# VH-VL binders against o66814: the designs that were tried, part 11

Target 1, 203 residues: o66814
Amino acid sequence: SDYLLRAESLFSQLKDANAKEETPYLYGKVKGYYEAIKLYAVEYKEDRIKTLFTLMSKNTKKAVRGAYTEREPLTELITFEPRVYFEEYCDGIMDECFYEKHYEKEKFIELVDYFSLKRRVEFLRNHEGKYCAPFDFGMAEALFNAVSLELMQEKPDEKVLIALREKLEPILVMAEEKLRYAMKKELPCYRNRLSEHIGYWKP
Key: E = the ipSAE of ESMFold2; O = the ipSAE of ESMFold2 at other seeds; V2 = 0.75 times the mean of E and O plus 0.25 times the DockQ between their complexes.

## First folded at step 3 (VH-VL)

Design a03 (framework fv_patecibart; at its last look DockQ between E and O 0.87; V2 from the best seeds 0.00; counts 0 for: pae E 8.6 > 2)
Fold by ESMFold2, look of step 7:
Structure a03 (fold): chain C 203 residues (1-203), chain A 123 residues (1-123), chain B 107 residues (1-107)
Amino acid sequence: as target 1 above (203 residues)
Amino acid sequence: QVTLKESGPTLVKPTQTLTLTCTFSGFSLSTFGMGVAWIRQPPGKALEWLAHIYWDDEKDYYPALKNRLTITKDTSKNQVVLTMTNMDPVDTATYYCARIEGYYDSSGPFDYWGQGTLVTVSS
Amino acid sequence: EIVLTQSPDFQSVTPKEKVTITCRASQSIGTYIHWYQQKPDQYPKLLIKYASESISGVPSRFSGSGSGTDFTLTINSLEAEDAATYYCQQSYSWPYTFGQGTKVEIK
């Protein structure tokens, strides 16, 4: 009847498939979307809940299928690409012009430090975060997607953005620390993948 | 107004490849959450889901038929195409295309159906 | 694969009486079950989604209930035009499956 009953059904599917163990990245992503939905439910923002629930449901089905087929793909990364414009200022004394870069929704971008979040999530995505910190990376990616989707709204909600960022930050830190540890200790999740990046060379 | 219509041959010979086209209007597969499915119904028997495709080009197939089925879409033409190879008399059925309303939940029901097309497989 | 078993396979009912059709899933499927009506020589029509949610344009005499493994479609006062075959369908897990159908006729 509401998102709560359907969310319980989705988690039952994940449990039945042992997705926490078999597809931990997608499991984490589903949990991240659920956390975002709960933040929106406090504000009764039905249309945003529906969008996030669609993503949650889709990732649940992929996790269940992946658990049975031993395939766990990377799924959606949603990035907000703000329009950039330049404010020209000409120095009348020196007849020189200077340009100042500005972004649409700059206030909201700064509120959550969006470009930093984007770089950190993209780093994890491109450097074995799925293998070395699957649960935390999946959850962080979903929460980041929720931040992006909110920034894409005509009038972003500052309280929701702050709440999303506060939920996202500790999870991102945990994923980053797990990846750093794997890199320093040369764990199989990182070491084996690094050799694949130089091609399929074998001694 | 949402409408779907199936088109393709109504008689095929065993071993031939069946190609069915679903042409729809009143919605687009560029819309977040939307999908189209193919479902068949052998005469006097229950409905069987065959395949579906979503707005983001993700696809699933009925496992026993996966090596015989291909589903594709052309979003600009509002079309979804199902190809089924190596037809057999057991595949005689009415074939339907239907919309998946996945905005709130990607596992949504089939809320709008085409009229169906009977495909008979015989020599 | 999740098997949906409907009961009964066939039901002949006097007009204005209550019709009850059950659907039992081989495992828990939460509320991810949908009901369809198919009249002779017609395509199926969605009646109820997610076990109990109403569909615009469907008469209020149709209702659904259940969660987990046992689901019920109810027609609270059968009309002549309700003579049809009814199917339940799960979307809990891939592959999606349908029940075998329940044929309802007027006595």
Scores: ipSAE 0.098, ipTM 0.667, lowest interface PAE 6.5, mean pLDDT 88
Fold by ESMFold2 at other seeds, look of step 6:
Structure a03 (fold): chain C 203 residues (1-203), chain A 123 residues (1-123), chain B 107 residues (1-107)
Amino acid sequence: as target 1 above (203 residues)
Amino acid sequence: QVTLKESGPTLVKPTQTLTLTCTFSGFSLSTFGMGVAWIRQPPGKALEWLAHIYWDDEKDYYPALKNRLTITKDTSKNQVVLTMTNMDPVDTATYYCARIEGYYDSSGPFDYWGQGTLVTVSS
Amino acid sequence: EIVLTQSPDFQSVTPKEKVTITCRASQSIGTYIHWYQQKPDQYPKLLIKYASESISGVPSRFSGSGSGTDFTLTINSLEAEDAATYYCQQSYSWPYTFGQGTKVEIK
């Protein structure tokens, strides 16, 4: 297929730049987007594939540039911000009213436990996940972005959401375990002493 | 119907700062994947890429000119602005703005161009 | 930076004959090459993207081929309106660069 040929070109660029070693966070992010694209390809969702490929391509160029310049920035985090509304219920006998909070797309938010995923990814992002678990964190961040983008669709696809969640969870757990260990042992990556290319964890 | 148009001074003196505005219609830089680039062409010579800006504010500049160039956008006005400091006679060229087809692959071509504006740098 | 070298610099061609323009990159760039047509005092027009992908509204007599370092733009059966300068451009890595151009004239 068309995306496979384009992806081969991107991975060739990453290999030539030694991006897996030089920019492991961005390399992981590229891999995460590629995994999401493959899940969408099973269902033949061309526009969703193209959206994710744009992000994959952008992060590939940053990984290659970063490998040659020894710079690896954090890149996009995409979050779904659902509308909140309140439903009023009144008890006419006791003359008392109650309010219940609801979210748009609540069914889909609950299906993937979205708010938990968001907190976990944000925790990694804000606590040196890039340095202590770069590959796993990058991959998890990309898969989380894919979940957010699907929730932003007018009609989210439950099958895709489940598949994304199933792929994301073990990777997210691995990143969290590596970070927890680094925090407990006070590893250099956690205290901002780690060089931009060296971590104490291996994927 | 995608259109782009360059505006700004056509004559500047050496050491002055050039400010060019690209005004476009038929697309928005709020649209995922969209970008705008500036390209120049000295008289009788090849095209030279200068800078670009994407919908997400990602910017890149030609390395040798990075210290002289600033690119910004105003999405609500459909405008992209290029500022180039310390102009020199060698900078005499036609300056184009162009849309980057960055949907699907951010490394896309320049699919729509403005008419260009000739900027002459002379005493 | 990646240098693109076009050949030939100039061609004078009889109408209805085939025109071949080559572009050679100083390193492998996959299929990240695009072709433009520029007539005198006009802006460039995109003809072919990603080495061989067609553009809506461009006559079918224009085609492109190649990958890696060697790329070709072909005009089958040249028309008078095709007299122009043609440029290749790479988007594989920044700085993005253009070839020096190939001028095509009607004999």
Scores: ipSAE 0.268, ipTM 0.712, lowest interface PAE 4.7, mean pLDDT 88
Fold by ESMFold2-Fast, scan of step 3:
Structure a03 (fold): chain C 203 residues (1-203), chain A 123 residues (1-123), chain B 107 residues (1-107)
Amino acid sequence: as target 1 above (203 residues)
Amino acid sequence: QVTLKESGPTLVKPTQTLTLTCTFSGFSLSTFGMGVAWIRQPPGKALEWLAHIYWDDEKDYYPALKNRLTITKDTSKNQVVLTMTNMDPVDTATYYCARIEGYYDSSGPFDYWGQGTLVTVSS
Amino acid sequence: EIVLTQSPDFQSVTPKEKVTITCRASQSIGTYIHWYQQKPDQYPKLLIKYASESISGVPSRFSGSGSGTDFTLTINSLEAEDAATYYCQQSYSWPYTFGQGTKVEIK
C-alpha cells in the first residue's frame, strides 16, 4: 500500500510538470513501470517492487526536469542476455552450470517469446519510436524492461511473466502501427527527427 | 554498517580548483537505487545540496553552480569525487558526502552522512 | 526552485515540553519532505523521511506530519540531548533544497 501512495505522488509530480504533453515518452515509461508494479502488488514481492519503483522514480525525475528544459532523453533499455547471465552466474564451471541454468531459463524465454519482443522494442527505439509513438513506445519499453528483469531472477515468476506479456502486446502493436503509418506517409516525426538525431553528437 | 568519509585539502586559494573524495563502505554504487550526494554548509549557515551521482552514472548539479561542478565515481574503489573550479572565499564551508537510498524512490533522503571536511578559501 | 521556510528560527524550551517545528514549501511537494537533526559540531542525522516515516534507531518522541505545502516535526517530550538545529529538505524536484534551520535550546 505504501508503494501505491508513492506512485500517486509521482503522478502528481508529472501532472504539475504537464509531462503527458511535454515529455510523452518519459510519461509512457512511468506508466509502464506502474502497470508492472501493480502485477506484483497482490503478492507484495518487495524486491521486484523496489527495483521497478526505482526505475519509475528515475523516469519521473527526468520527465519533470525535461518539461522545464524542453529536453526529453532516451532512458534505459534492459535486456536479458543469456550468455552474459550464465558467465556471471556460472563462474568457473561453464559446461555443467550452463546446462542446468540454460534449461531453467529456456522455459521462461519461450513462454514470453522474449527475443521476438526484444527485436520489436529495439526496432522502435532505433527507428524514431520516441517521436512517432512516444507514449506507446515508452510504455512498451518499460513493460519489456520488467520482463527482462524478471527473467534475470533466479526463479522467474511464470504468472507475472504471462501477465506482463499480455499487457505489453497490445501496447507494442499500437506503437508499431503508429510508426509504420509515419514511415509510410513520411510524417515529420520520422523525416525531420532523423536529421535532429544525427546532429546530436556534433558540436 | 554504512560509513562515508570525505578527504581533500582543507585550505584553497581563490581561483584554484577544489577536489574532494568520498570513500565509503557498507554499500556499493553498483546496487540499484543507490546514490551519493555532496552537500555543503558555510559556517553558521544552512545546508546546501551541490550534486549527486547514482548507480547508473546519472548525475545532477545545483543549477547556479553547474558550470563549476563535476561529479564522478569509481565503483571498484567505492569512491565518489567532486571537483569545483574557480574557488572563492564565499565557498568556505564544511563539505559532506551522503548516501541516497532510492529503492522505492530515487528521490530518497540522505540517510548516512560523512563526518564532513572544512574547506577554507583564503589567500 | 522550491523554497522551504521553517518557523520558528529559534526556540528555547523547558525539558519535557512539546516542541513543534513547521516547514512550508513554496509549492505542493506531496510527502517528499525529510527532517534532519544537527547537533553542534556534528554531521546531520536523518530523523524522519517522507513526511511521517520513522527511521530505525531514532527515538519515538520524534514524529512528522503533513502533506502538500505544510509540514510539521514534533518532539513530544523534549530531552536535554535534543538541543540541536533541525532542517527540513525536499526531494520532490531538482535542485534539492533545505530550509534555513530551526535552533532548539534547553532553558
Scores: ipSAE 0.062, ipTM 0.663, lowest interface PAE 6.9, mean pLDDT 86
ESMFold2, look of step 4: ipSAE 0.034; ipTM 0.634
ESMFold2 (binder alone), look of step 4: mean pLDDT 92; pTM 0.938
ESMFold2 at other seeds, look of step 4: ipSAE 0.027; ipTM 0.648
ESMFold2, look of step 6: ipSAE 0.096; ipTM 0.667
ESMFold2 (binder alone), look of step 6: mean pLDDT 92; pTM 0.937
ESMFold2 (binder alone), look of step 7: mean pLDDT 92; pTM 0.940
ESMFold2 at other seeds, look of step 7: ipSAE 0.163; ipTM 0.683
ESMFold2, look of step 8: ipSAE 0.012; ipTM 0.625
ESMFold2 (binder alone), look of step 8: mean pLDDT 92; pTM 0.940
ESMFold2 at other seeds, look of step 8: ipSAE 0.066; ipTM 0.647

Design a04 (framework fv_patecibart)
Fold by ESMFold2-Fast, scan of step 3:
Structure a04 (fold): chain C 203 residues (1-203), chain A 123 residues (1-123), chain B 107 residues (1-107)
Amino acid sequence: as target 1 above (203 residues)
Amino acid sequence: QVTLKESGPTLVKPTQTLTLTCTFSGFSLSTYGMGVAWIRQPPGKALEWLAHIYWDDEKYYYPALKNRLTITKDTSKNQVVLTMTNMDPVDTATYYCARIEGYWDSSGPFDYWGQGTLVTVSS
Amino acid sequence: EIVLTQSPDFQSVTPKEKVTITCRASQSIGTYIHWYQQKPDQYPKLLIKYASESISGVPSRFSGSGSGTDFTLTINSLEAEDAATYYCQQSYSWPYTFGQGTKVEIK
């Protein structure tokens, strides 16, 4: 697709900005969105590709700008908030009724174990994942955002959700392992976890 | 299905060492994120977390009891062992083992529990 | 360590009425709170995780809410089988700690 070719060209800008070294979190975000775009290119889903390309482009611009400034910013975290509804069931034995809780998109939420993914990504975001595992965290966050966006669609694509989940898991594990190691060893990236004025700085 | 079961002595004399074994099935401590915890409950009192061990052999102990507690695992046997030294009547409690799922040290509820074993410390 | 304080200690409730149990943390713990039900002479059962997330097999009448320091467990319509002691637990940091428990009895 046109957007796939354009997405590939964004890596030239990242290379010129030395983004992998200077803004590893944003570089990870861009890489994650690119991987998601490739999955949709095979499915001819141009609307998904356009949305992901927009996010990829936004993060690329921040990375290029960031290479000439002193701090790398956190960017979007997209979460799917399913509507909850209740079905009434009556107990014939006790002649009493109760309500069963359901989520919209419940099948798809369960397919990818969405709430578990959400907790893991949010924990990384809130506990120095950006500093302790910047590339892996950025990439995981972008792939998770792609999962969230697909769940928001009127008809989620099961094949793409499975592919995104399979690609996300090892990256998320790597980010988590790096954070756990940093926490255990009290590495500099983690030592400031409780500080309100934590900053990320180039080496 | 996931099951856990505690085993060990039900009667311990003051100053002795308590050794409890948790045997489980339906999951493995080779699985990323899996752990097993020990939690106790004195009669009529609240639950108290003691220790847990994760798939990668990372160990966590209740700080006030750290010098008395040792937790180990045997992944091939699906067992986790807790040792507690210098037992005192105040340590009389029902001891539970439970599964904890965490990708980091501050994660995880205890989602499956053993039946519990009452350990009485008395002379 | 993080101290969790539950309120009330005891409730006697009419069947079908709404039950509300609160848990207050001594410091902000995000949503790292979990709720357990313990029936007499039984082991604890997980009801709600991460403040508001449902557990498979747990009746929908149980729900959780809150963030930061104040958390609530709600039983929307109390059933006879819900007579138990309810505990909150934090997993924000070790040592993991539990509240003192709230005993719910049916009138």
Scores: ipSAE 0.007, ipTM 0.541, lowest interface PAE 11.1, mean pLDDT 86

Design a05 (framework fv_patecibart)
Fold by ESMFold2-Fast, scan of step 3:
Structure a05 (fold): chain C 203 residues (1-203), chain A 123 residues (1-123), chain B 107 residues (1-107)
Amino acid sequence: as target 1 above (203 residues)
Amino acid sequence: QVTLKESGPTLVKPTQTLTLTCTFSGFSLSTYGMGVAWIRQPPGKALEWLAHIYWDDEKYYYPALKNRLTITKDTSKNQVVLTMTNMDPVDTATYYCARIEGWYDSSGPFDYWGQGTLVTVSS
Amino acid sequence: EIVLTQSPDFQSVTPKEKVTITCRASQSIGTYIHWYQQKPDQYPKLLIKYASESISGVPSRFSGSGSGTDFTLTINSLEAEDAATYYCQQSYSWPYTFGQGTKVEIK
C-alpha cells in the first residue's frame, strides 16, 4: 500500500533529526505504530492503516520538533471503555444493546487480556516510564493504542489482535523491568523527574 | 491446576526459629512476573502479609518484621521457604502461602492459596 | 504504610437483600484493590480483582467498584452460602495491607 512506503519515509526524517537519541519515547511511539501497520498491510485493511499512519505521522512531527527544541511531550493514550462505547452505539436502548454488544466484545477483551494491558501501560505512564524506559514504553503505548482502536471496531480482527498482543508483551515486560530497576535503585530518571501522568513536561 | 501447600512444625517454643516450606505446582517461579507470598492470620484477627519473593529473586518483607524474616526459593523444586526468628506467643497464627503476580512495586492479587498451617507458640 | 478501613465491621442481612461493603484507603491506590471471601476454617478466596474485575467461577451477584481511595464490594442478592468474612487488600505499594474485615451473617 502507499501508506507502507510513506511510513518507511518517516524513518528518514527521524534519522536526520537523531530522534532515537534526542526523543526516544516518541521514536518508540513511531516504531510501535509502524509495527502495527505492517500487520494490517498483510490483511489489506486500508482504513486501519490510514488511522495508524495518521498517529505515526503526528508522533514523527513531534519527535522532529522535539529534537530541535529539547522538548519531548507525552502523546496520546487511547483506551477502550465499554461503557462509553455502548452509550454512543446503543442510542439509549441500554438493556438490549448492552447485552448484545457486551457479549460480542467480551470475547476479544478476554483474548488479549485487555484490562491487564491497560493497567500495565497506565502504571508506566504514571510512574516515569517516559524517562526510565522511554523507547520501550513509547513502543508499548503505541501497540496498546492499536489494540484499543481495533477493539472499538464493529468487528474486531481476531488474528491481528493476537499478533499485536504477541508483539506487545515482550516490549511491555522490558519497559516494566527498566522501571522496576529505576524505582528500587532510586535512579535520577525516577526520583528527579516530575510525573507526566497529568500531561505536563519540563524542559 | 495451580496448587500450593504449606509444611512445617505446628508447635514452636518462645525464642525458637520457625521454618515453613511452600510446595507448589501448576506454575513456575522461572516465569516472568511470578511470585509466592506468605500471609498469616492470628486466631480471630485480620490477614497480615509477611513477605514475598519474585521470579528474579527480589524479596520483600513486612518492615516491622524484616529483621526476623528470611524468604528463599528453589525454582527447580517448586518451593519457597520462610524463616522467622525469635518466635513469641503473639506470632501464633495460621500461616498461608499464596501466588502473587507483579513486575514492579505494585502487584496483582493473591489468586491461589494454600490450605494454611496453624503454628502455635507456647511453652 | 497504606491503611485500609472497612465499613461496617458486621452486618446481619436477610436473604435476597443487597449488601454493600466499603473500603477506604489512607492514600490514593488507583484500582489496586482486591476482595476476598473467607468462610469459617477455610482459606481466603479471591472474589474481585483490580477494584472491579470479575473472577472465573465467582457468581455474578458479586461486583466491585471505585478508584483512588473509596471502594465498594456489592452482593446484589444475598444467598445463604455468602455468609463469610470479607476482606479488601491493596497491592499498590509494599508493604501490602488488608482491611480489618467485614463479617456478613444471614438473619
Scores: ipSAE 0.006, ipTM 0.533, lowest interface PAE 11.2, mean pLDDT 85

Design a06 (framework fv_patecibart)
Fold by ESMFold2-Fast, scan of step 3:
Structure a06 (fold): chain C 203 residues (1-203), chain A 122 residues (1-122), chain B 107 residues (1-107)
Amino acid sequence: as target 1 above (203 residues)
Amino acid sequence: QVTLKESGPTLVKPTQTLTLTCTFSGFSLSTYGMGVAWIRQPPGKALEWLAHIYWDDEKYYYPALKNRLTITKDTSKNQVVLTMTNMDPVDTATYYCARIDYYDSSGYFDYWGQGTLVTVSS
Amino acid sequence: EIVLTQSPDFQSVTPKEKVTITCRASQSIGTYIHWYQQKPDQYPKLLIKYASESISGVPSRFSGSGSGTDFTLTINSLEAEDAATYYCQQSYSWPYTFGQGTKVEIK
């Protein structure tokens, strides 16, 4: 609860800096972390709240500085890299072997469709999501980071993971739709950096 | 179950316009993220993506063929139509329609029609 | 456009041997590569998505790996029914492109 009050106070600093207009990506990141903190506040998980608050605070400081210096950097993307193992089944008669792939925390990975979320967020990051859908991309990245962090825990919280996924999904969809539109129409947010990321689109 | 089927002429003369219809079942183009693509394969050659259309009527065309291609959909009939103008013998190919999923911001083709061979000759 | 180059173009393989097919992209494409199997006179069927993710109903002897520019499709123990042409496809950039194909035949 102390962290929730502190988190709310960070928005005062963002308002004073006009961060929503000047650094919309970082503002989105801060908003995303705040939404995740609210979910954990209900569950009384102070360790998770502390971690997310630290990230929220770090992004707030970068947003305030960026608003005054006109510089908005990309910030952290946190991914969970589960260990992979294979179970081998061999047919001795025909010398045929069957290998079944399994992931660490497979139940939770499947619950949130983690690899799909990871690819979608990485696509936005790699294809100018910061410029073409800054607020939505920032918020989606923060919520995805919260999912990754929870999956890294010894005992992931199923209820919180479901809530994070449900909150993340519509935001991710909105960011993807905005990026798709920008790519199709060759909007300035996408066009100006096209040659750096997609070779065949060079003029 | 998801099924797609191509229909249209099997013989086209040079300079004529080709019109192909994809009729599908088991999914709808009113569903968010869903699309249908057209892919062709000349005899003995590789697959070539031509065009696709999404649930929201957004359309994509292979850049080198853009001026010859038109893709449209009729959501109520579960149909997607491809029109290709000024046909040439080099356009002889098997034409496939396939389902594409935009939902994860990029896609693969998970269900394909059986294909229809279109021969372009005088 | 992103060019995908497969190797080898053709291979004749003894039953039960391991088959490796490589796909190289002209630029980094992360894991946005998918693999298809096409048997003679049939439509292509999806085998592997996003470099390494399995497809329901596809035998476990098929596996994929790689990231960036170099990708591999492996058939752990070739069966007669696996005689086909295999294609890689990228979904990283427009237009979507396919490799030229690798034809696998049984010796």
Scores: ipSAE 0.012, ipTM 0.596, lowest interface PAE 8.0, mean pLDDT 87

Design a07 (framework fv_patecibart)
Fold by ESMFold2-Fast, scan of step 3:
Structure a07 (fold): chain C 203 residues (1-203), chain A 124 residues (1-124), chain B 107 residues (1-107)
Amino acid sequence: as target 1 above (203 residues)
Amino acid sequence: QVTLKESGPTLVKPTQTLTLTCTFSGFSLSTYGMGVAWIRQPPGKALEWLAHIYWDDEKYYYPALKNRLTITKDTSKNQVVLTMTNMDPVDTATYYCARIPEGYYDYSGYFDYWGQGTLVTVSS
Amino acid sequence: EIVLTQSPDFQSVTPKEKVTITCRASQSIGTYIHWYQQKPDQYPKLLIKYASESISGVPSRFSGSGSGTDFTLTINSLEAEDAATYYCQQSYSWPYTFGQGTKVEIK
């Protein structure tokens, strides 16, 4: 497949840039998107593969560029906002369109326990997950982004959502465990958080 | 129909700052995956990629020129602006803006529609 | 940065002849190569993307091939309107780079 060949090329670029060591968060993001792509490949969903591969490629290019700098940037966090989605889809009209869309999405939101996942990912993002669990956090964020993107689709794929949820959970738990340990032991990744906006680079 | 057009000064003195505007139609930089790039061509020489910006405001610059270049967009006006500081006679070139389309399986790195180009001469 | 070297620099060709232009990369770049045509005093136009993928509106006589370090653009039967300079471009690594160009003239 074309996307498999291109995915191999992206990982080759990451290896050349030593991204696993230099930009582990972005490396995790790329891995997460790749895992999501594999789930859609089974379902023959080319539009989803295209979207996720674009994100995978974007994060790869940032990792390659980041190897020439000292600071690894946070990248996209994609969240599904029901109110915003319904207002955009229904032109802000609070009528049958609004309630119909709410009913359609509610099933899928509950299926993946979306708002619980959202709170957990946001906690990691806001509490040095990037530094204390960079690979796991990056991978979890990419998989969560795939869940958000699927919920935004007119016809969310229930089977893929379940598979994404199942793949995301152990990674998210690992990131949370690593962060909790860093907080409890006051490891450098967490201890140095207060210097993040003073011009210091945090590995 | 997709169109792009460059505008800005055609004559610049050494040490001055160049500001070029790309105005486009037929697509939006609010569209997922879309980008706009600036590419230049000195007289009789090869094409040189300078910078590009994506729909989500991600920016990329040619490393050797990064400290001289700034790229910004105004999605509501369908415009992308390139600023280049400390102009030198060696920067004399035709400057193009071009679209980076959404890729099929990958992030596209090619330019499918180009502006007509604007010749910028740097001389004393 | 990745250097792209085109050959030949110049080629004078009789109409209906086959034209072959080569682009060599300083390192392996998969299929992340694209080809452009630039006629005198005009802007470049995309001919081929990702080494071999066709572009809507481009005549079928233009084709591309190759992977890794060696890439070829072929014009199966040259027409008068094909007189132009041809450039290869890589999108594998930052910064994006172009070849030096190959000028094709009609005899």
Scores: ipSAE 0.000, ipTM 0.491, lowest interface PAE 14.5, mean pLDDT 84

Design a08 (framework fv_patecibart)
Fold by ESMFold2-Fast, scan of step 3:
Structure a08 (fold): chain C 203 residues (1-203), chain A 123 residues (1-123), chain B 107 residues (1-107)
Amino acid sequence: as target 1 above (203 residues)
Amino acid sequence: QVTLKESGPTLVKPTQTLTLTCTFSGFSLSTYGMGVAWIRQPPGKALEWLAHIYWDDEKYYYPALKNRLTITKDTSKNQVVLTMTNMDPVDTATYYCARMEGYYDFSGPFDYWGQGTLVTVSS
Amino acid sequence: EIVLTQSPDFQSVTPKEKVTITCRASQSIGTYIHWYQQKPDQYPKLLIKYASESISGVPSRFSGSGSGTDFTLTINSLEAEDAATYYCQQSRSWPYTFGQGTKVEIK
């Protein structure tokens, strides 16, 4: 599809900017969006591809500029906030009322274990994942954003959600392991922020 | 289906060593983030975490009891073993093993528990 | 170590009434708090994880809230089967600690 060729062209720009070395977090973001795009290309879902390509392009432009200016900002974290509703049941004879809590798209949330993924990605974002595991964190965040975007669709695609989860998991694990190692060894990437984490990171 | 079951002696004399085995099914301790913990509860008292071991063989012990506790795993047998030395009547408790998911100093809840085994320490 | 203090220690409640149990941490633990139900002679069962997240198979009348140091478990309409001791537990920092427990009894 046209978007795959255009997406591949973005990597030429990243290579020219040496973005993998200069802006590894943003390079990771772009790589993650690219991997998600490839999954949708198999299913011929052009609208999803267009959305992901827009995010990929935005992060590419930031990476190219950042590589030359040595600036690498955190970019978007997209979360799906399911609508919560309560069904009220009242027994007129006993004057008893109770509420049953439900989430929109609960089936899909459970399929990918969304709240677990959200917590893990937010943990990396809030605890120096950008500095201690930049490429893996960036890639994981982009793939998580793709999961969030798919859950926002009127009819989420189960096959794509499963494929995204399977691709995201090992990358998320790698980012987490690198951060754990940095915490254990008090590496500079983490140590610069240690004063904000004293009393929480160590027993 | 996840199941855990504790096994070991139900009666221990003061100064002896207690060895408890947790046998589990439905998950593997080779899986990233997976761990198994030991928690005890003296009669009429609160729950007390003792130790846990993760997939990567990282071990954590309750500080006040660290010199008495040893936790090991055998991933091929789906077993985690806790050893506690120099038992005292105050160590009388129901001992549970439970599954947990963790991220080094951070962990998730204990989501599946064994039925527990009451260990009485008396002469 | 992080100390968790529950309130009240004991509560006797009429069926269908709302029950509120609080758990206070000696230092901030974010949302790394979990709630367990333990019936007599049974092992504890997970009710709520990460302060407010539901557990599959647990009735919707159980809900959790809070962040930082103050946390609440609510049973919006107590049923007879809910007579049990409830425990909070923090997983933010080792050693992992439990509250002292709150016993809920039906009148």
Scores: ipSAE 0.007, ipTM 0.523, lowest interface PAE 11.0, mean pLDDT 86

